# VH-VL binders against Putative transcriptional regulatory protein rrnAC0199, part 5

Target 1, 159 residues: Putative transcriptional regulatory protein rrnAC0199, of Haloarcula marismortui (q5v5e2)
Amino acid sequence: MDERIDPDELLAAVGFDADESVLTRRQAEVLALREHDIRQSDIGELLGTSRANISSIERNARENVEKARQTVAFANTLTAPVCVDIEAGTDIYDIPPTVYAACDEAGVEVNYGSSNLLQLIDDAVDGAIQQDTVQVPLRIDVTNDGVVHVRGQSAERTE

## First folded at step 20 (VH-VL; from w3 with heavy chain D106E)

Design x2
Fold by OpenDDE, fold request of step 24:
Structure x2 (fold): chain C 159 residues (1-159), chain A 121 residues (1-121), chain B 107 residues (1-107)
Amino acid sequence: as target 1 above (159 residues)
Amino acid sequence: EVQLVESGGGVVQPGRSLRLSCSASGFTFSRYAMSWVRQAPGKGLEWVAYISYKGSFTYYPDSVKGRFTISRDNSKNTLFLQMDSLRPEDTGVYFCARWYTSGRYEYFDYWGQGTPVTVSS
Amino acid sequence: DIQMTQSPSSLSASVGDRVTITCRASQSIKSWLNWYQQTPGKAPKLLIYKASSLESGVPSRFSGSGSGTDYTFTISSLQPEDIATYYCQQYWLFPYTFGQGTKLQIT
């Protein structure tokens, strides 16, 4: 183990604040050390605990990071500046121009080309596209950071 | 190693039909969108058809729309181009190309060597 | 349809020269542009993707830049093996469209 590695210095260098993080300090320490390719066994020795415990901490830390990411993504969807409704029977050729126009109007830069946008739609809702036609009503949201979210929408839902 | 091999090219009279095939190997064919791109003799590249990885949607330029049909058989790792009502201006080398997508960029990363198509009286 | 105007259609340069090719789109394509190299009798090869990213294995003498409607492809020091036709290609909207190509020769 490289004795020059100090978890406190690592966390300070990246500006970690436990009061503003979903991670505990111990979780942050473990992730920081892992990022420097320190083995779990060595981390355990360094922190005075077992490898198994470090493994558990790392797993939980990564899970918390993923939950945080999903939460932020959800929140961004709630405030998405672009919301486009696509009716069943719509020609797929009309979808990218419609979405892009809405993004331009909202001042949002979308991160998807036409093919990838349509692929995203087709993957998000099973059977959404058949023979170049939309089969079910869709809602397309574009967040401020240009991420596209697609969901099926029931015809009766008036929001 | 990724390989794309076109076949089915030849000489045909105007108004006739021709079917091209592209055999894919060295990758999971069903995970990638595919395209046909053609090149007339001494001319530039022209995109002529696109098909999604599931085959659920296709795209064509106006130059071939209504005459050409792109399709795929994922179980056989084969891409097809049915060309009907052929015209002299359809003459050229036809390439099959894999469309790669990763995050915020897309491109044709692998191409076949092409199959020649000649439409003449 | 988005039209891609490539310039020049042909050029000759000497080994070691800096070569520049331009591509102009009829509307903004927001950097959704690729550059390909095609040697005689061969299939096209990707060099640059998303306007400025160098494809893996491609020599560093190749580069791309630009935004909006105007894009540039550059060879910093031309080599004999660079004799080819180069194409820009937009993939912002269907139909995908190529520039008319630039045939590069060495004097």
Scores: ipSAE 0.796, ipTM 0.902, lowest interface PAE 0.7, mean pLDDT 93
Fold by OpenDDE, fold request of step 24:
Structure x2 (fold): chain C 159 residues (1-159), chain A 121 residues (1-121), chain B 107 residues (1-107)
Amino acid sequence: as target 1 above (159 residues)
Amino acid sequence: EVQLVESGGGVVQPGRSLRLSCSASGFTFSRYAMSWVRQAPGKGLEWVAYISYKGSFTYYPDSVKGRFTISRDNSKNTLFLQMDSLRPEDTGVYFCARWYTSGRYEYFDYWGQGTPVTVSS
Amino acid sequence: DIQMTQSPSSLSASVGDRVTITCRASQSIKSWLNWYQQTPGKAPKLLIYKASSLESGVPSRFSGSGSGTDYTFTISSLQPEDIATYYCQQYWLFPYTFGQGTKLQIT
């Protein structure tokens, strides 16, 4: 274990505030240490708990982050001037032109190039893109300031 | 120090195949998209292939689509370009390039020295 | 596909001269343009990104400007080490495309 790694210093460096975060301090500590490639077993030793517990904490932390992201995305959808629905089976090559056309129509300047837009989609929804094809229905929202938000849609949800 | 080292180039006849490799070091390879860019003798630069950092999606120009395949092994910090059905017009130096993304801008920030490919009868 | 028309294809200038290269896109690329320098026998090097931003470590004599379809690359005072071929590159849409290049020589 690298004695030079201090969870408190890591959290301080990124400005973590438990009162303003959906994460507990312990969850934040675990994520911070994992970002520095510390093994779960080593984190367990460092924090005086089991590897299994660290694994659980990490999972819950990541889930909370995802929930927070989805909540923000939803809130932004309510005011977004651009909203594009992408069906499963769509060729990824068609996504940027579709989004850009919608932005042009709405008079919005999008802040993402083609590669970034697709990367954002792939990061926002796990497994959304495979072999150049959209695997699940998606909702793409673009805010007035050009920020893109992506959500997965249930096939049964007609919004 | 970031390093990209291409290998696998050579002389082949039309219709044959080659597999290029690019060994990456000095950075977290799995966090960056990668590309191949080629340059015919005495000519300009031509983008050949793009692969996302996870390898979940790829792009090709029409000039190589259906013949070339870009792939990566993040565990080995290696980028590949499988070139099938090679043509004389595929002759050139092939560069491995890292695609950097930050906010509202993107660019090729690091390049290898290239590996030569010659397709001739 | 977005075509990038770069001009001139070649030019010769003297040390200390102001050099200008232009790049025109077949459609608006919204400043999603980079400029690269390639010296003989070497890999390309990034100089300017997002049309006008200077890459770290690049001399201030290099600059870029433009918007929409028309972009300009400038060397304010040409130096001997600037002998190279210069390329513009759009990354607004796939496929990524380069200009045909401008070969710069010193008289």
Scores: ipSAE 0.799, ipTM 0.902, lowest interface PAE 0.7, mean pLDDT 93

## First folded at step 22 (VH-VL)

Design y1 (from x2 with heavy chain S52N)
Fold by OpenDDE, fold request of step 24:
Structure y1 (fold): chain C 159 residues (1-159), chain A 121 residues (1-121), chain B 107 residues (1-107)
Amino acid sequence: as target 1 above (159 residues)
Amino acid sequence: EVQLVESGGGVVQPGRSLRLSCSASGFTFSRYAMSWVRQAPGKGLEWVAYINYKGSFTYYPDSVKGRFTISRDNSKNTLFLQMDSLRPEDTGVYFCARWYTSGRYEYFDYWGQGTPVTVSS
Amino acid sequence: DIQMTQSPSSLSASVGDRVTITCRASQSIKSWLNWYQQTPGKAPKLLIYKASSLESGVPSRFSGSGSGTDYTFTISSLQPEDIATYYCQQYWLFPYTFGQGTKLQIT
């Protein structure tokens, strides 16, 4: 274990504020130390607790981070200035130009190029793209900060 | 060290088929999109095929669409280019290239040495 | 398709000279442009990405600028090892397209 590692310094360096974070200070400490490749057992020793407890703290911390991320994403989607519907049967070649045109009209700068946009679609909705064609109706939202969100819609989608 | 090694090039007659391979090493192949880029003798670069990291979608320019097929075997760290109905204008050096993406920017960061393809009667 | 018009197609300059290559897109590509260097008999090498970012390990004499449809690649002080063909490449839309290339020679 590196005796030079100080959790307080690590948190200070990244500007952690417990009052402004969904993480507790202990959770933040554990994540900070893990980011520096410190083993859970060593963290337990450093913080005077068991490995099992550190494991639990890390798990909870990561869950909280994920919940926060999803919450922010949801909130941003609610206010997304760009909403594009893609019909089944659409050629994937047509998707980026359509999305980008909508972004231009809304004054939003999209953060992703064509390949990434298509990858986002492919990852977000299983089987969405086959043989260069969209298989299911899609909704593409672009937030004010240029983040793209993709969701599948039913064939009988309601707007 | 990242390495890309193309093979399968050769001399063929018009209308014939050829299959190129690209062996990848030194990185997690399955996490990167890949492309083929060709260069006709004394000419510039031309992108000819794109495949995402999963192999779930592909992209082609009109010049090769319907004739060329890009594919990959992630278990073998190998990229392929099946070239059918070859034409004289398909003659050139074919490069395998890794497409890197950060979300904010993308580029070809690693290239193979290329394999020559000659289509002539 | 987005056409990339690169100019000049060839140029000769002396060691120490400032060299400028331009690339014009047929439509806005919003800085989604890369610059590559290709020496004879070798594969292309990335020099500049996202119009103006210098790739790691690339000498600082290389730079890129521009926005919208017009982009510029610059070598501030030409060196003997810079003899190569240079290409711009857009990745805003498929199909990805390259400029025609600029063959750079030293006099």
Scores: ipSAE 0.810, ipTM 0.916, lowest interface PAE 0.6, mean pLDDT 93
Fold by ESMFold2, fold request of step 24:
Structure y1 (fold): chain C 159 residues (1-159), chain A 121 residues (1-121), chain B 107 residues (1-107)
Amino acid sequence: as target 1 above (159 residues)
Amino acid sequence: EVQLVESGGGVVQPGRSLRLSCSASGFTFSRYAMSWVRQAPGKGLEWVAYINYKGSFTYYPDSVKGRFTISRDNSKNTLFLQMDSLRPEDTGVYFCARWYTSGRYEYFDYWGQGTPVTVSS
Amino acid sequence: DIQMTQSPSSLSASVGDRVTITCRASQSIKSWLNWYQQTPGKAPKLLIYKASSLESGVPSRFSGSGSGTDYTFTISSLQPEDIATYYCQQYWLFPYTFGQGTKLQIT
């Protein structure tokens, strides 16, 4: 087989350093190859292991990414001057005024306009917005630098 | 070259419906939010519909909410505006416009030439 | 909804004149405001974004300033090709709204 995709080149292109990451090098290799739409079985062939092992590595890699995302969100929440809870059923167009009012009270300048803020919410929590309403409770934090972090408040499993 | 071409405008009686289309080319359509902006004869611009890049949320001002529906087909690079229960005040030129977003910078960076809609008689 | 009040509604000026157009918002929009030019018979074109930043390819005679509720658009030396209607637009809160426009003519 004449492989054109080299995981070492992919990781070098993005500047991956295992000593600076929650991912092992093998986990990063698997994620990078999956980003290029390479099937798990083909990754196994490329890396000299089974599809089942690749599946396990990918699952663990994605769990580490999610834990890292949650760790950053926690750290930002711990020191964020603005914290807003949004109830399920809230009209999405009420969210920007609520967040901006909280930011004004705290003396924080936000880096997002209304459409961009709503897009950030939609991207951060799958299925958070349907029919112009919030589907799950949300927590919105704004740092002193105006950076917005959004997370869902429900820890329910998908079944 | 970014191009937006509107079609589907025309003359229609009050209470009837009309569907506008906007064909997009020269850019990755599925990465941009889109809007419809209208301009009544001799009047200013009025924003009438917004849809995000995924089509997962939309917005309408009260003047058209419940009557207009914006939608998109990212596989065909096409934006739509379904206009129901049309009124004479909906008369105007309807522009398809691309909404650029980068952090704190958001604006309409490309516009079509517009398609005329006349609601009368 | 945030109302945008543009002044004047129309004006005439001579080539070389300094032209100033104002836009007032009904509440603070935090400099989240754009200026568009619409040449007769054409679609609008972005000139200035985020109150004061000049879009690429726009002549340096155009400028914008302001904060809070009060914003100003200036043409430092009017040229014949500047005949157009000018619109401000806020993008702080939905619905995004435009000023009613300023029609500029050359005498």
Scores: ipSAE 0.524, ipTM 0.759, lowest interface PAE 2.0, mean pLDDT 88
Fold by ESMFold2, fold request of step 24:
Structure y1 (fold): chain C 159 residues (1-159), chain A 121 residues (1-121), chain B 107 residues (1-107)
Amino acid sequence: as target 1 above (159 residues)
Amino acid sequence: EVQLVESGGGVVQPGRSLRLSCSASGFTFSRYAMSWVRQAPGKGLEWVAYINYKGSFTYYPDSVKGRFTISRDNSKNTLFLQMDSLRPEDTGVYFCARWYTSGRYEYFDYWGQGTPVTVSS
Amino acid sequence: DIQMTQSPSSLSASVGDRVTITCRASQSIKSWLNWYQQTPGKAPKLLIYKASSLESGVPSRFSGSGSGTDYTFTISSLQPEDIATYYCQQYWLFPYTFGQGTKLQIT
């Protein structure tokens, strides 16, 4: 990487606006520079601060990004016309027919085929599928435009 | 160039077992779901096993469920089909096939040339 | 399981003819259907995906249409290289199933 990488140019190229983001401008600068594989110590030199401070900024920036993802998922689920609860112990091969039947009743076309739907579940909730069965209760929501969101219910709760 | 090469077919007696292999090259094997599809002599295609990209779930039609086991070794770019309790109706050519997925679009985009299996006394 | 019924099972036509093959599903598959071509002695090849979308490199004489339970595959002007067996395949629900096949021959 070149020491001439300019974070102001990187952020301008993507149209970043701190007033419309959960990220501060400094957090966005750090994430953008990390995408170019610039070491935290070098980012500190570029931005006039310590490596330790850059590490803290990066951690907080990534936490903010994750919270934003969760907020968007929550908001999309609130308006979903199709909501399907899947009990733990359910055979995974019964899930696509159940979801599709609920979508048919609601007049919603799903954007996922059976294999892709099962893959989405497997990716969205760690350990959700073992030995062809669902290990935790699941909530599956389908939006009006056929987008599927999956979350676990009881196993996601912590003290 | 995507290549799928099956092996392990042959002639076996009913009730015996056979293990098929499929060596994959020319793509990132661990990013694709895979299947086995068979074709009896002079007959049509029959899907017989599915495995997702990381091997965490599988699917089988009733005709082979409990007798066939699909598996994969992503570190060796190899797909397997363990065929137990073989029956004469399992006779056919067995194809290894890659399952492509992009949103609403899913299909078999690459196939091997097949390996013959004959189950006969 | 969703049963896929193709017709006809066999078909003979002349070069230049319009060829039509139908595929009926035992329940609605919402256009989640593919068409494959298998030339003698070879593995199948995808021609059409999602009922009507033409795969890259497939000649424009091939087309697909249909919805619900009834689907149609058409070759607008048959060519000698089109001698093959044609299969529909649904991917709406596991298990993914193929039609019985339609063997196309040139007279």
Scores: ipSAE 0.531, ipTM 0.770, lowest interface PAE 1.9, mean pLDDT 88
Fold by OpenDDE, fold request of step 24:
Structure y1 (fold): chain C 159 residues (1-159), chain A 121 residues (1-121), chain B 107 residues (1-107)
Amino acid sequence: as target 1 above (159 residues)
Amino acid sequence: EVQLVESGGGVVQPGRSLRLSCSASGFTFSRYAMSWVRQAPGKGLEWVAYINYKGSFTYYPDSVKGRFTISRDNSKNTLFLQMDSLRPEDTGVYFCARWYTSGRYEYFDYWGQGTPVTVSS
Amino acid sequence: DIQMTQSPSSLSASVGDRVTITCRASQSIKSWLNWYQQTPGKAPKLLIYKASSLESGVPSRFSGSGSGTDYTFTISSLQPEDIATYYCQQYWLFPYTFGQGTKLQIT
C-alpha cells in the first residue's frame, strides 16, 4: 500500500464537509480511497476494520449518493421551466422541435438530441410510441440543467 | 472487435425491390440504435434510415419515406433495409452504421464497408 | 430539414500545412455536430463528436470548434495519410444531414 495515501488529505483536497454532505466522513474516506484504486482489503487494513465492513460502507455510500442524485432530480422537476404537453396522435417528428422551441423560449439548454429524446419517451412510458405516433398523452418537463423528464398523463408508468 | 458486414446489394431495374442485410458482431447488437447511410457515386453521404435499439420506432428522410423500411432482428444480430420502388437516384453504396449514444453526444462510431446498389434501366 | 453547407468543397495543401474546413447549418444545431473522415474506398471514420471532442485514438492534430450555426474543423499539420474527404453531420434534428463533403488532397 502506498504510504503517501492519507484519507484526511484526500478529503481536504476535495473540500469534503460532513455537515454539508449526505455522506458520513467514513463513507467519504472509503469512496476517496476507492477512487484511487485502493482495494477494499487494503482500506480495511488502513482503517482498522474488516474488508466486509468496508464493502458495506462503500455500498451504503454509493446508495446515498444515488439517493441524493434522485432527490435533486426530483426537486429540479418541481421547478422545471419547460413543460410540454404532447397529445395522443402526435407524430414523433414534431416532438423534438416542440420541446426545443420551448427550451429556447425558457433559455434552457437541453441535454438530448432528437434520437435520445425520442428514446427517452419510448422508455419512460410503455407503449407511448407506435408506428411513429404517440399513443397516449405525455408530459415532458425539462429542468434548468437540461434534463428531460417524461410521464404519461393517463398512464401508470413514468420515467 | 466490432464488425458490420453488409450484403444484398446488386443491379436492379427501376421500380423493383431489393433487401439489404447487415450482420453485426463483436458487440451487444440489441443495445444500439442502427442506421443506413448511402453514398451515390462520387457524391457525399446521405442518411436514409434510423431504427432504435429495440425497433419500436424508425425514422426516414423524405427522399426514401414510404419506399424504404428499416428493421432488425436482435436475435440474429441483423439489420435490414427493404427498398421498394427503387429509382435511379437510389444508386450508391449503402453503409450499415452503429449509432452510439452516451450522455450529451451521439455519433456513428462503426461502419460497414458498404454494399453497392445500382438502379438502372 | 437542416441543411449543412461545407466550405470549401475541395482543397489542396502541402504536408505540414494548417487546413481549415467550415460547416454552416441552416439553423442552430447546438453543437450537435460530428466530423467524419472517409478515405478512398473505405467507410467513414469518426474524428470529432459534439463539435469539439476528439474521438479516442484520433491524432491530436485534428480538432473541431464552433457553436450555433457555424463550425470549424482543423488539421494543425497536414500529413500524407490525411488525404480523404471530410464530412460534417448534424444530429440535432431528424432527418440527420451531412455536409456535401470536402475533398482534401496533398500538393
Scores: ipSAE 0.808, ipTM 0.913, lowest interface PAE 0.6, mean pLDDT 93

